# VHH binders against Global nitrogen regulator NrpRI (nrpRI): the designs that were tried, part 32

Target 1, 323 residues: Global nitrogen regulator NrpRI (nrpRI), of Methanosarcina mazei (q8pxy1)
Amino acid sequence: MMDPQIERKLIEIMRVIHESDKPIGARAIADELNNRGYDIGERAVRYHLRILDERGFTRKHGYAGRTLTDLGENEMNDALIGDRFGFVISRIEEMAFRTTYNPETDKGDVVVNISYFDKDDFETVIELISYTAHAGYMISPRVRIFEEDSLEMSLPPGKIGIATVCSVTFDGLLLKAGIPVEPAYGGILQIENKKPARFLDLISYSGTSIDPIKIFMNRTPTSVLEVLEKGEGKILANMRQINSSAYEMTGKILKKAEKVGLAGCITLGEIDEYLLGAPVETGKFGAAVVGGINGICALEETGIEIETNPISTMLDYQTMKEI
Below, E stands for the ipSAE of ESMFold2; O stands for the ipSAE of OpenDDE; V2 stands for 0.75 times the mean of E and O plus 0.25 times the DockQ between their complexes.

## First folded at step 21 (VHH; framework vhh_etentamig_d1)

Design s06 (from o03 with Y59F; at its last look DockQ between E and O 0.83; V2 from the best seeds 0.00; counts 0 for: pae E 2.7 > 2)
Fold by ESMFold2, look of step 21:
Structure s06 (fold): chain B 323 residues (1-323), chain A 119 residues (1-119)
Amino acid sequence: as target 1 above (323 residues)
Amino acid sequence: EVQLLESGGGLVQPGGSLRLSCAASGFTFSSYRMHWVRQAPGKGPEWVSGITYTGGYTFYADSVKGRFTISRDNSKNTLYLQMNSLRAEDTAVYYCAARYGWKGPFDHRGQGTLVTVSS
């Protein structure tokens, strides 16, 4: 839903705010961007500042202007390192291509997210992720634990790593069957009476260099614990679009994946219809999938410090055990 | 009626071994994470070990790590605790416990089986 040119302007505006040692107003931002060769007016800057405010990246100081929040500072640093445009989609496409897992043989690599936590939290992490996965709010009940002496990754002293399956694994399964998948939105999905109700917030993958799921995680927008306890609340989910010609084949592939524990698809939409309030283009249908890190979101809701690298790497699914 | 029935307790010499069993009925065993808890005479309860739904992961109190092994067989609705290299400090009533949620009080607990480690 968000125009790629808007995302570029958001990054440039954040850069100017980042470089300021005090709150800065829209006129001053516009002047600085014009001095750098960008043709943008104060009204356009105010429009983009509203978007930054809504994402939690900026904070107003009345007439003095805006500063970056801690979230905004972290995301600005990521944007300075990464591709300003198309980074997330390019990574999703790469990881989907690298997916080799075959549900019929139970062999091959899946896409994982990697999270790190203090070893003293081990029991709580295992218990809550186990509970969340069993309740159906993760992609798979299989995880991999990495301890301090792991040869596969370097861990700081006193930390444990956990790999959880990423929803991009489904994109990879479909791609290997010849079905291209368009990542459309990351979002917050309302659960009512233990059932999906509607997307409450959506960020388009188009034109973003910042992963929508990372944005939502940092604003603590979920209530996964409420969903687990009461059947009411908010979870992470994403929606993808698929050409209507693949409707029947997509359903068959996802049913096969469920048999091996890859059960994160919430539903397939009808052709040409919105899915749970998320827009779907003509000639396509949507597929809504739970976020692969909802167990991590639940842990963050408890106040446990966890650092997560979404869409992190590939891992052989056979090395992952059910939790 | 929910039941957790522990067995396999008894008197054993220091350094010896004992295997506890816990037979579950009246609830869906595979839908619960399972734990062992012990209580020594005159002491409060002490958590010993836990195991996830399918047994994929196990975890232990520091006092028993390397000596005790928890396992489960969901087809028999049974939880086990293999206790090796027993010490006098392991003397306690051992309870199996079931947890549906992720924290807080256990949802089900057995009546326990006594383990006495003495010469």
Scores: ipSAE 0.475, ipTM 0.804, lowest interface PAE 2.7, mean pLDDT 85
Fold by OpenDDE, look of step 21:
Structure s06 (fold): chain B 323 residues (1-323), chain A 119 residues (1-119)
Amino acid sequence: as target 1 above (323 residues)
Amino acid sequence: EVQLLESGGGLVQPGGSLRLSCAASGFTFSSYRMHWVRQAPGKGPEWVSGITYTGGYTFYADSVKGRFTISRDNSKNTLYLQMNSLRAEDTAVYYCAARYGWKGPFDHRGQGTLVTVSS
């Protein structure tokens, strides 16, 4: 977990960058921050700028310095609006609560991501998503397609929508079972020899106003295609923390979920132990879950233009079909 | 041995209908996306239709959309292609093909069945 103080500094750095009418260098940023009462040196600013770069919040302009990306501006604005560091978590919690799907009865709603793409790409989308899902890099192999004339969703002209199951569905399932789940991290997960190896990068949900998954989608290209083809590469994944008291029950619920296609849980960690290189709080264990949009990432890697709204809405899982 | 055996081809008049079948053996049929491909005389292969593992999703070439329907019965290891409103340009050898991956060549293909649409 990034120190809240660090996060505040990051926001202030972004503020300084935003207020600049041109790219601004680390020294100038440091000076400005000092003027604002922050005791920070250029070196420290550079360190923080690297973090911002990695998060996709800033863009480098060589020696001229940095500017904010759209993502950065949004983050800054969100952060400024009522200390919204918990906004994403709140959204997750809301959607988890709204989850009503029961794997035993095969009835209820799941959380989905909505993506839309050009109708001309339909075949490729179906094939690649199908392949990705069956390879185990999606939450569920069930998807729902929305055509332009769909009454349920407004799509841009010439576009098709696809709903993929969101990882928040697991939060919902566990919550309905009485198990509190904490969103911990979103990150890039290295796959080696078709196995999860380690998180290469992590963003804490408590440290951002933007979904970490969204941040990574915009910042760091995944290599899901490589994973699919060679068994090596980078995918998106999330980590949840769960109280150790719920270890056995969590396992049971996940097993039930898998039977109905909700098999996106990569692995459970041991109590009080790091999971795939991600820290876990004392008294808790980690649950690593694949990013629900990894299929979409694969599509993007092919060059297909696709827009995605993560954690978009709820759908009846029964209306979703295996792809 | 892997086999894909197409059947149901023949001569039909324009506007007519045919139903093609493809019997699969020697591989796990349900683990493959199935496709129909056709090749007209003097032309290259043309993809016609595809269907996902359980038949949940189907897709068609623009040239056959609205006229052809692909389906499968995994319990019978059989792929189907219902062809309605047939046109002269639909004349071709129709091949059943199986693909494990999302792109590239088909893993398996049959010998084909000839469909001739002529008055």
Scores: ipSAE 0.821, ipTM 0.921, lowest interface PAE 0.6, mean pLDDT 92
ESMFold2 (binder alone), look of step 21: mean pLDDT 88; pTM 0.885

## First folded at step 22 (VHH; framework vhh_etentamig_d1)

Design f01 (from s03 with F106Y; at its last look DockQ between E and O 0.68; V2 from the best seeds 0.71)
Fold by OpenDDE, look of step 22:
Structure f01 (fold): chain B 323 residues (1-323), chain A 119 residues (1-119)
Amino acid sequence: as target 1 above (323 residues)
Amino acid sequence: EVQLLESGGGLVQPGGSLRLSCAASGFTFSSYRMHWVRQAPGKGPEWVSGITYTGGYTWYADSVKGRFTISRDNSKNTLYLQMNSLRAEDTAVYYCAARYGWKGPYDHRGQGTLVTVSS
């Protein structure tokens, strides 16, 4: 049995190849993998591609690179890739289901991201997160801070944790109301004059084994600070698709959420229409939501080193305080 | 006209307590993070404490941590600083300051109130 780590890399390589509309070379594959958080060089990718070739999973197209064979596609579908392909969505669905928060009663659990930073950066973190949240580029102005001596979370020495509300909370709210929500895209959203303008780039949730938001965090620098200061720049956002039958009800729920500080929804699209340049399926409308980690992105833009775990856990919303 | 008016300063013995107040007017108080800064004679300004919009989070300089408590009442447009276990080195003019942005100079600052800690 091949080293599980190698197998994982092979699967990820096949995923990248599968996602490509054309043959893709080793360098491009390596770049994409690195963008996805895999530390791998071109040479290593070539080595793995040879393995895939030998297995008959990939086909060489000269200098243009490789594509998946039918066998490769089948393997990808049947094997670990198939299971992983839906992993992000499954995680989202799980966390949405676990969401119990009720805006009407102001009780229950919400989905949170967890981030860790050095305690010496605490002042900057509080100031910037507070400002970012109140500027409307976070899901909620409520956060939770975990100190080193916290019993709830194990922190590395000298680190502080911060929980921010995740956009999946909206999925949970809608789901509890009986509204199915489909994660559609994560992307980079252009802000102009303090308003959403258009998505500059999109990754489909159904097309990746990694959270698109996480991919973009690693791949494309945001300019949240610029947005905060000048009203123009790039932020992270994601998009849901919802059946048209739930249009009115969705609006009502979102309004209720907003009253309790859950105001991360950017805009609802029209039925059967593109939203901020993103495609929408027939019979559905789009909902664009700010990335819950935009505050963290802003911090990173200052040069603060911060580790983030998106869609990390559930927290009682009442234990979170307005920052 | 924007005003920040500090009060509550005075002479106190080491180990004593004092509560400062800052009355704000002429701007939307709740839209600003508020801070206390102090300046001792012959020294530069020193940041003391900050508080977020609704008071959900507070933070302090190491020199005052555990001894000072910042709070605010938005309904009264007032900022407070409870100072306990005062030390001679706490002697300074204390200023209330308001910041709209996340960094940079304060948008508004008061005239200050003198705190003298002496035996």
Scores: ipSAE 0.883, ipTM 0.951, lowest interface PAE 0.5, mean pLDDT 92
Fold by ESMFold2, look of step 22:
Structure f01 (fold): chain B 323 residues (1-323), chain A 119 residues (1-119)
Amino acid sequence: as target 1 above (323 residues)
Amino acid sequence: EVQLLESGGGLVQPGGSLRLSCAASGFTFSSYRMHWVRQAPGKGPEWVSGITYTGGYTWYADSVKGRFTISRDNSKNTLYLQMNSLRAEDTAVYYCAARYGWKGPYDHRGQGTLVTVSS
């Protein structure tokens, strides 16, 4: 009888292999899984890879690592059929659960997005991210920079990584206080006269298997630079719904988070009312939060090539420094 | 009146060290990212180093990396540059500069202090 937890780990390992653009080794797989919040070592990954090899799902390339076989690709796709529409929400829920950051002690892990850029763009990245964060269009001014020799993260040659705080961190803070949050929409938010005006474009998390942030990165350009320069333009934001019974406690928790630099909550809506044009279910209220990658969007608007993985991993907030 | 006043320059032998200071007044120092820029005789400005609002991140030109260290003390409104293992090509006037935005001309720049590395 096969342990269901072993089967789940096999699927997660196949996902990492599938997402790699080249054969990938056990150490790199373990590092990526740990960055995604799984506690697994290289030896355990090697054990699971042996199972995948035995089933014909992976192909060895000597010491370079493994790729998926056609059988492995088919099995991974079949395993995902039943969870296709819930897959983004499941990721958000897992990362919120793994959030341990405590604003009272300034200790614990936060959820981060990871972006990669050419080391030659370093000064522009520092300057613009710093400016954008301190203007209030990111979750926190704290970031973590990873260089080529980082043992914590595998980087392509000539690239530097930057971790920025993800809005799911707020979901985690609320969850730890006993307040579940429901991701409702990702969207494009119009800023007018330096103030939120309305959502211009919305994608429901419940109606898609693809992260709305990834959809917007491919479809609808932002104008974060215009917002920074003129107080007018379009930013990424998302909206969650929360049970009305938690209205007052939610406000207090978010206000405390703001005092420690987690200031990305744009507004709490009124109970049973639309928030900035986004629908809210009866018995709930909305909370609109800036997208954690708006500084990255500003950089892309300058023409810098950046690759971004939203909702990438957990990091200890104490290892993140104000930019 | 906004002022950035550099000091600590002078004549030094190759391999020697100097510590530059830049005293700021007339603006909110902690609200600016700070930089050192140098200009050798007959050449254009060359960026040397930068530091974020609280010193959380510093970065350097390749020509000085490992030899120079930028720092700031916001309680004293002062920017510093520790210069070690100096070379003849480090000879220049060194300026401190303040930036509020993210690109373009610096918002404030000092008059500079001369560093001469010779012999």
Scores: ipSAE 0.559, ipTM 0.826, lowest interface PAE 1.9, mean pLDDT 84
ESMFold2 (binder alone), look of step 22: mean pLDDT 87; pTM 0.880

Design f02 (from s03 with S31N; at its last read DockQ between E and O 0.78; V2 from the best seeds 0.81)
Fold by ESMFold2, fold request of step 25:
Structure f02 (fold): chain B 323 residues (1-323), chain A 119 residues (1-119)
Amino acid sequence: as target 1 above (323 residues)
Amino acid sequence: EVQLLESGGGLVQPGGSLRLSCAASGFTFSNYRMHWVRQAPGKGPEWVSGITYTGGYTWYADSVKGRFTISRDNSKNTLYLQMNSLRAEDTAVYYCAARYGWKGPFDHRGQGTLVTVSS
């Protein structure tokens, strides 16, 4: 094993531990890393955890797993600063590239977010996600549910997984038609009288190394339930910029996607104009899209415990059913 | 103006099967998630099963799971309940119900159809 390869794996393992709200074991770390596209087994994770222990970066909690020490937290902050600049944009670009779904044939892969919830909440999850998607605040009414006996996903006992379509799927559709898409902002969008009004808060993807979705989920609450009940409130949305030369073609592609249930494009802006208060560069136009996890946000507003991996992986859209 | 009309109830022996139908009119059927609820004589209502707007997902009370199958045909504005391996405790008036939101009382429900399971 070479030092550069070992250091990269150590950094990724520390990142997973850092993001855990409780001690985490080697198998859970390996599963999470594989969900993020790393090919690493539980045995290899255990090997690297011993290195982290020897460096003083992790603390053992018996069979419950490990947490980061203060030293490990500091090292993580320092080591990831350079690697985090541009990482979110790179992940979006990777997933957009991997999108193969074709609305004309209804075949191919879409980008999904994966969320996990207690099986005892199943009925509430079905009802609220179904209602939120039908109201137009998700990318697609199609989801995929993974239960404990799923062959495709390892789940902790008592948990159910749900895949929801990620807005990056639109970036992928456009890219496959030869239209490059520039991710610009993640944001909180105000809804007034059931209509988009303005972005209340924006985080530039180029101005942060932290995923805007993680920032908003931890720091700024949505009010999707209020939107569903009253037509007033705050939802997650994001904005991308597209070269003005693709204006007409972008509109046509998004209309085709809408006809097969890939809705969620809120609006296309005018060329050279701000969109719902979000800046757009000269020579470009903006496209505002709902966040794919707004149904999950609604569930969190009810007090249900849900863990979400945004922009998680690819799924064949044909295996997803309308909820 | 809204109407939910259940049919297909009757007398059946234990272990038998029965198929209920619910014809909907006066509202946009495809905009509602649909449910079956039953009420045994002298008892309170019991939720039985639910189905999403297009039938992509279904869910069931533990007491009927594996024996009952909910389905819908939006082109006919009709909800169905296939009941297999019937038991005496399944004896009840069965109602179809429509939900617009995500919780709370159902927005519409029918008059019911009686299912009696008896030796």
Scores: ipSAE 0.732, ipTM 0.903, lowest interface PAE 1.3, mean pLDDT 85
Fold by OpenDDE, fold request of step 25:
Structure f02 (fold): chain B 323 residues (1-323), chain A 119 residues (1-119)
Amino acid sequence: as target 1 above (323 residues)
Amino acid sequence: EVQLLESGGGLVQPGGSLRLSCAASGFTFSNYRMHWVRQAPGKGPEWVSGITYTGGYTWYADSVKGRFTISRDNSKNTLYLQMNSLRAEDTAVYYCAARYGWKGPFDHRGQGTLVTVSS
C-alpha cells in the first residue's frame, strides 16, 4: 500500500491535469500544486507522473506534457469524493490553532498571506495596497514587506514580498476564546454604493479540495479597482458559520479586534438567516469577512504580475506596520 | 482653505544637509499619503519621495535613496524631508504634495521652497 501522502499527491496531480485544457508539463503541475499548498518540486512531480503513467491514469504527449485518461478521470473522481474535501478546512483549522495574537495585549501571531512582486512595482504596490487597506477591503492595514536581503524569507531575485493578514486570523481569535468557527464559503461579493450587497457566487469549503479563494482568483476576475474608484464592483469575501450560542461573545471579540486594525469582518448575520445571500445552517449565524488578498487582487487588476500564497504562514502582528 | 506651506530651503554647500518642512492645513492631513516633488531650473518635475498615512512606509526615487529621509507628524500636520549629502543636481524648488487616491495627480500641492546646492 503506497504511502497515503503519495496517494494524495497523485490525486492532486491528476486534478491539476484534469483542470488543464491542454497537456500540462511537470513544472507547471508543480507550480500549481505549490499554489495549492503542496510543497513539491518538479522532480517529484515527474516521479509521480511516472507512477500515474504506469497505472494508466495519464497519457504522455511528449514535451507537451500529460493528460488524464478516462481511467484516470474515474479514479480521480472516486478518490476526490472521500479524502480531500476536508483538506482546506484542515489547513484553516491548523492555522487557526496556531494563531496566538491577543487584541487586548497586542501580542502574538496572526495568519498571513504572502505575495511576491517585482521590486520595480514597489511604488504602485505601496500606493494601491495602502489605499485599499484604508478603504476597508483588507483584513488589516498592517502589512509586512520583505526585501531581497531579508533573512526571514527567501525571495526570488528581483522580487519583494508582502505579507497581508489572512481571514483565518479571525478563526484563530474566536477559537482562542473557545468559539468554534466553521469555514462555510468563499465567494465573490458585490459591492454597491460602497456597501456589501450580496454574494454573486459561492464555493463551499467542504465541497472542494482547493481554497475557494484561490479558485476565484484564477477563474473569476474581481473588480476591486472599480470598487475603490466608483464604489461598486466585485471583491473576494469569506463566510463563516458560528453557533448561535456564541453570538454576543463573537461580537465582542470582533470589536476588540477592530480596535487593533483587524477590521475585516464585514457584518454578522442574524441567527438562522441568510447573510448577503449566503445560506446559514439552523442554529448558527453567519460572519462575512473580506478576502485578505483583495489588495493583491487590485494590484493584479492593474496588470502587475504577482504570485500569491494564501494562508502561508504565521507572523508576529507587532512586526507588521500600517501601510 | 487648503494650504501646504514649505519651508527650510536655502543655500547649502555640496555635502551639506537641509531639513524641509511642510505645514498642512485645511484638510485632514492623516487621510493623505504625502509626497515630495522637485523641479530644477529648466527641467520638468521629478518625484522625490512618498510616505503612507501614518509613516509606516516610505519610498524614494533612486536619485535620493540613502540620502533623503521623508517623515511626518500627523499631530502637527507636518511633513518633513531630511536631505543629507546634498549635491549640485539636488538644486530645485521642492514641493510637498498630498494624494488621496492611489494614482493620478496630486490633490494638493504647496508653493515650494528653493534649495540651492552650490560651492
Scores: ipSAE 0.911, ipTM 0.963, lowest interface PAE 0.5, mean pLDDT 92
ESMFold2, look of step 22: ipSAE 0.671; ipTM 0.881
ESMFold2 (binder alone), look of step 22: mean pLDDT 87; pTM 0.880
OpenDDE, look of step 22: ipSAE 0.892; ipTM 0.955
ESMFold2, look of step 23: ipSAE 0.659; ipTM 0.878
ESMFold2 (binder alone), look of step 23: mean pLDDT 87; pTM 0.880
OpenDDE, look of step 23: ipSAE 0.890; ipTM 0.955
ESMFold2, fold request of step 25: ipSAE 0.685, 0.677; ipTM 0.881, 0.882
ESMFold2 (binder alone), fold request of step 25: mean pLDDT 87, 87, 87; pTM 0.882, 0.878, 0.880
OpenDDE, fold request of step 25: ipSAE 0.909, 0.909; ipTM 0.964, 0.963
ESMFold2, last read: ipSAE 0.717, 0.688, 0.687; ipTM 0.899, 0.890, 0.881
ESMFold2 (binder alone), last read: mean pLDDT 87, 87, 87; pTM 0.881, 0.880, 0.882
OpenDDE, last read: ipSAE 0.909, 0.909, 0.900; ipTM 0.963, 0.964, 0.960

Design f03 (from s03 with G55S; at its last look DockQ between E and O 0.93; V2 from the best seeds 0.80)
Fold by OpenDDE, look of step 22:
Structure f03 (fold): chain B 323 residues (1-323), chain A 119 residues (1-119)
Amino acid sequence: as target 1 above (323 residues)
Amino acid sequence: EVQLLESGGGLVQPGGSLRLSCAASGFTFSSYRMHWVRQAPGKGPEWVSGITYTSGYTWYADSVKGRFTISRDNSKNTLYLQMNSLRAEDTAVYYCAARYGWKGPFDHRGQGTLVTVSS
């Protein structure tokens, strides 16, 4: 059995090839994979392409590159690529479903990100997260700190954990109200004069097996500190699409959420209109939400080493405290 | 005019307790993270403790951890420092300080109150 990591790369390569309207070369494949969060060079792609060729999954078209064979297409379909590509979405949907928090009763579970940092950085973490949250660049000002002796979470020695509310919580709130929500894009959002201006880059949730937010965390440096200090810079944000029929109800729910500190929604778009430069499907409107990990991004920008697990688990919102 | 007025300092024996208060005025108290800093004779300033906006989180210097407790009452615009198990090395002028941003110097600081721990 080939190394699962290799198999994953092969599948992703096949997907890139499949999505191409024409034969695609190794360099282009590598570029696309890197855009999708895979750190892979052209040489490595060529190596993998040879494997695919040998397996009969790809056909060479000289210098033009490769296409998938019928066998390759079938294998791709069988390899549950669809399931893998849908994994992020499936995770989001699962966590949304598990969301039980009710803003009216102030009871229930929310989706959280978990991050780990060195205990010696605790002072900086508290100060910056507190400031970032109250500046409106986090989903909620409530966080939970886990110490090394915590029974709830296993932490590496010398590390402290912090839970921040994840944007998927909004999906959960809306879903519980009977509103289907579709993750559309994760991206880099330009802030100008303390206001959202436009998305600078977008990755579709449907087009990647990796959370777009995680991809951007690794690829594109944010400038959350600049936003905090000067009101200008780049933050992480994502976008949901919602059916136009739920426009009013969505607004009401979000307003209720805001009253309990869940204020990560940047703006609602108009029906059938682009939102902050991001496309919206006909019959839908967009909802832009700040990345729940922007506080963590700010910390990383200071040079603090932090490990983050987005969309990690559920927590009782009442056990989270305002920072 | 912005004012931070510390009180509660005095002479105490080792092992004793003291509670400091800081009355804030002239600014939106609840919009600031609050801190205690101290300066011993002949020494530089030392950070002691911090508290976030609504008392959700507090943190302490290692030298005072487990002995001191910071708290605040936003309705009274007052910051507190409960000091227990006092030691000679805790002798200092204690200042309350306010920080709006996450980094940098304090925006506001009081005149301080003297705490002397001596047998």
Scores: ipSAE 0.871, ipTM 0.948, lowest interface PAE 0.5, mean pLDDT 92
Fold by ESMFold2, look of step 22:
Structure f03 (fold): chain B 323 residues (1-323), chain A 119 residues (1-119)
Amino acid sequence: as target 1 above (323 residues)
Amino acid sequence: EVQLLESGGGLVQPGGSLRLSCAASGFTFSSYRMHWVRQAPGKGPEWVSGITYTSGYTWYADSVKGRFTISRDNSKNTLYLQMNSLRAEDTAVYYCAARYGWKGPFDHRGQGTLVTVSS
């Protein structure tokens, strides 16, 4: 790879071309890059387009401009993946490290996700989240509600925030006991007869720069309402791998967490076996955990507009109340 | 037999207070979110307040915020409504109601207790 700044410009030029519905010329690319905060002129864009052409990544369409070739599309995706390789995993490891909650004392911080909704929807939100959590499709029935006057969080007028416990909290509990946890997959888990059946779709945490749970949420692929009503449907879940030497201790720690409400529909696999159709490496076992935002997914299925930002933070678990 | 038995209603002057109770039997009280609903003479039902399974969260109609407090004691299978700073507009029959799911009609509703706020 040459000068990192030159390679970054090549990637961003390809991104602008990809996002265009039609072939796009150098002047328009330069204008768009400047709108995005890059200081680059048309002459420099033309120079970089020649490099992309020579590499076979772009195709010129006369005066109309350029489009990406299949090779260019693949190179853009590979380069962006390489730049962001490990970002999601690094974030998970950071949040797991920052987890201080101790189930024995009921003290310390847990990892949470925060969602925002219109205060006029408050009754529906509280009813459905309460029902979903107590049906066992969230990490914990404890949540925190943030109103307009919250000292911890700035909220737009008319909005309310809700913090729900994130599954990374389990990674943190295990890490504090000396058990490293490897995040493996986020996925869509099929529920049959109120029980986990199989993962229908999986995205590896190592193969994406975006949290798989966020990817699935944007496509609204869940049917949590059907699970609640009929015991059949699709929920968000994730899978981690743990070294087989920690098998017994992991089970004990998770059982203690269940007693304080950190349950999350946990399923542990056998050593060296696939878990619910998800691959597990030799010498390890899998642990499947529900997504902490399944109640939010249920709300979106009703048509309520909810903004769930990918921002995870820490909250003291004792400030969270059962909904 | 499922029963919700409200009590504590009566005649009170404006600015006064009353505490309503609702004794539950015949179902698993702690598995239901609980609500108060009222019906004034000549009007339809009006939702008043709700409370989650273990009292973690409560919410209220705008007309009663700051004046009414809902509570429950799962060990006694009893729901309460503390009503302060009562107004003539609070005159109504008050019902307790139970919801198992997340939407739709209440699963159980009591016979009601009359609250009359009058000089």
Scores: ipSAE 0.632, ipTM 0.870, lowest interface PAE 1.7, mean pLDDT 85
ESMFold2 (binder alone), look of step 22: mean pLDDT 86; pTM 0.872

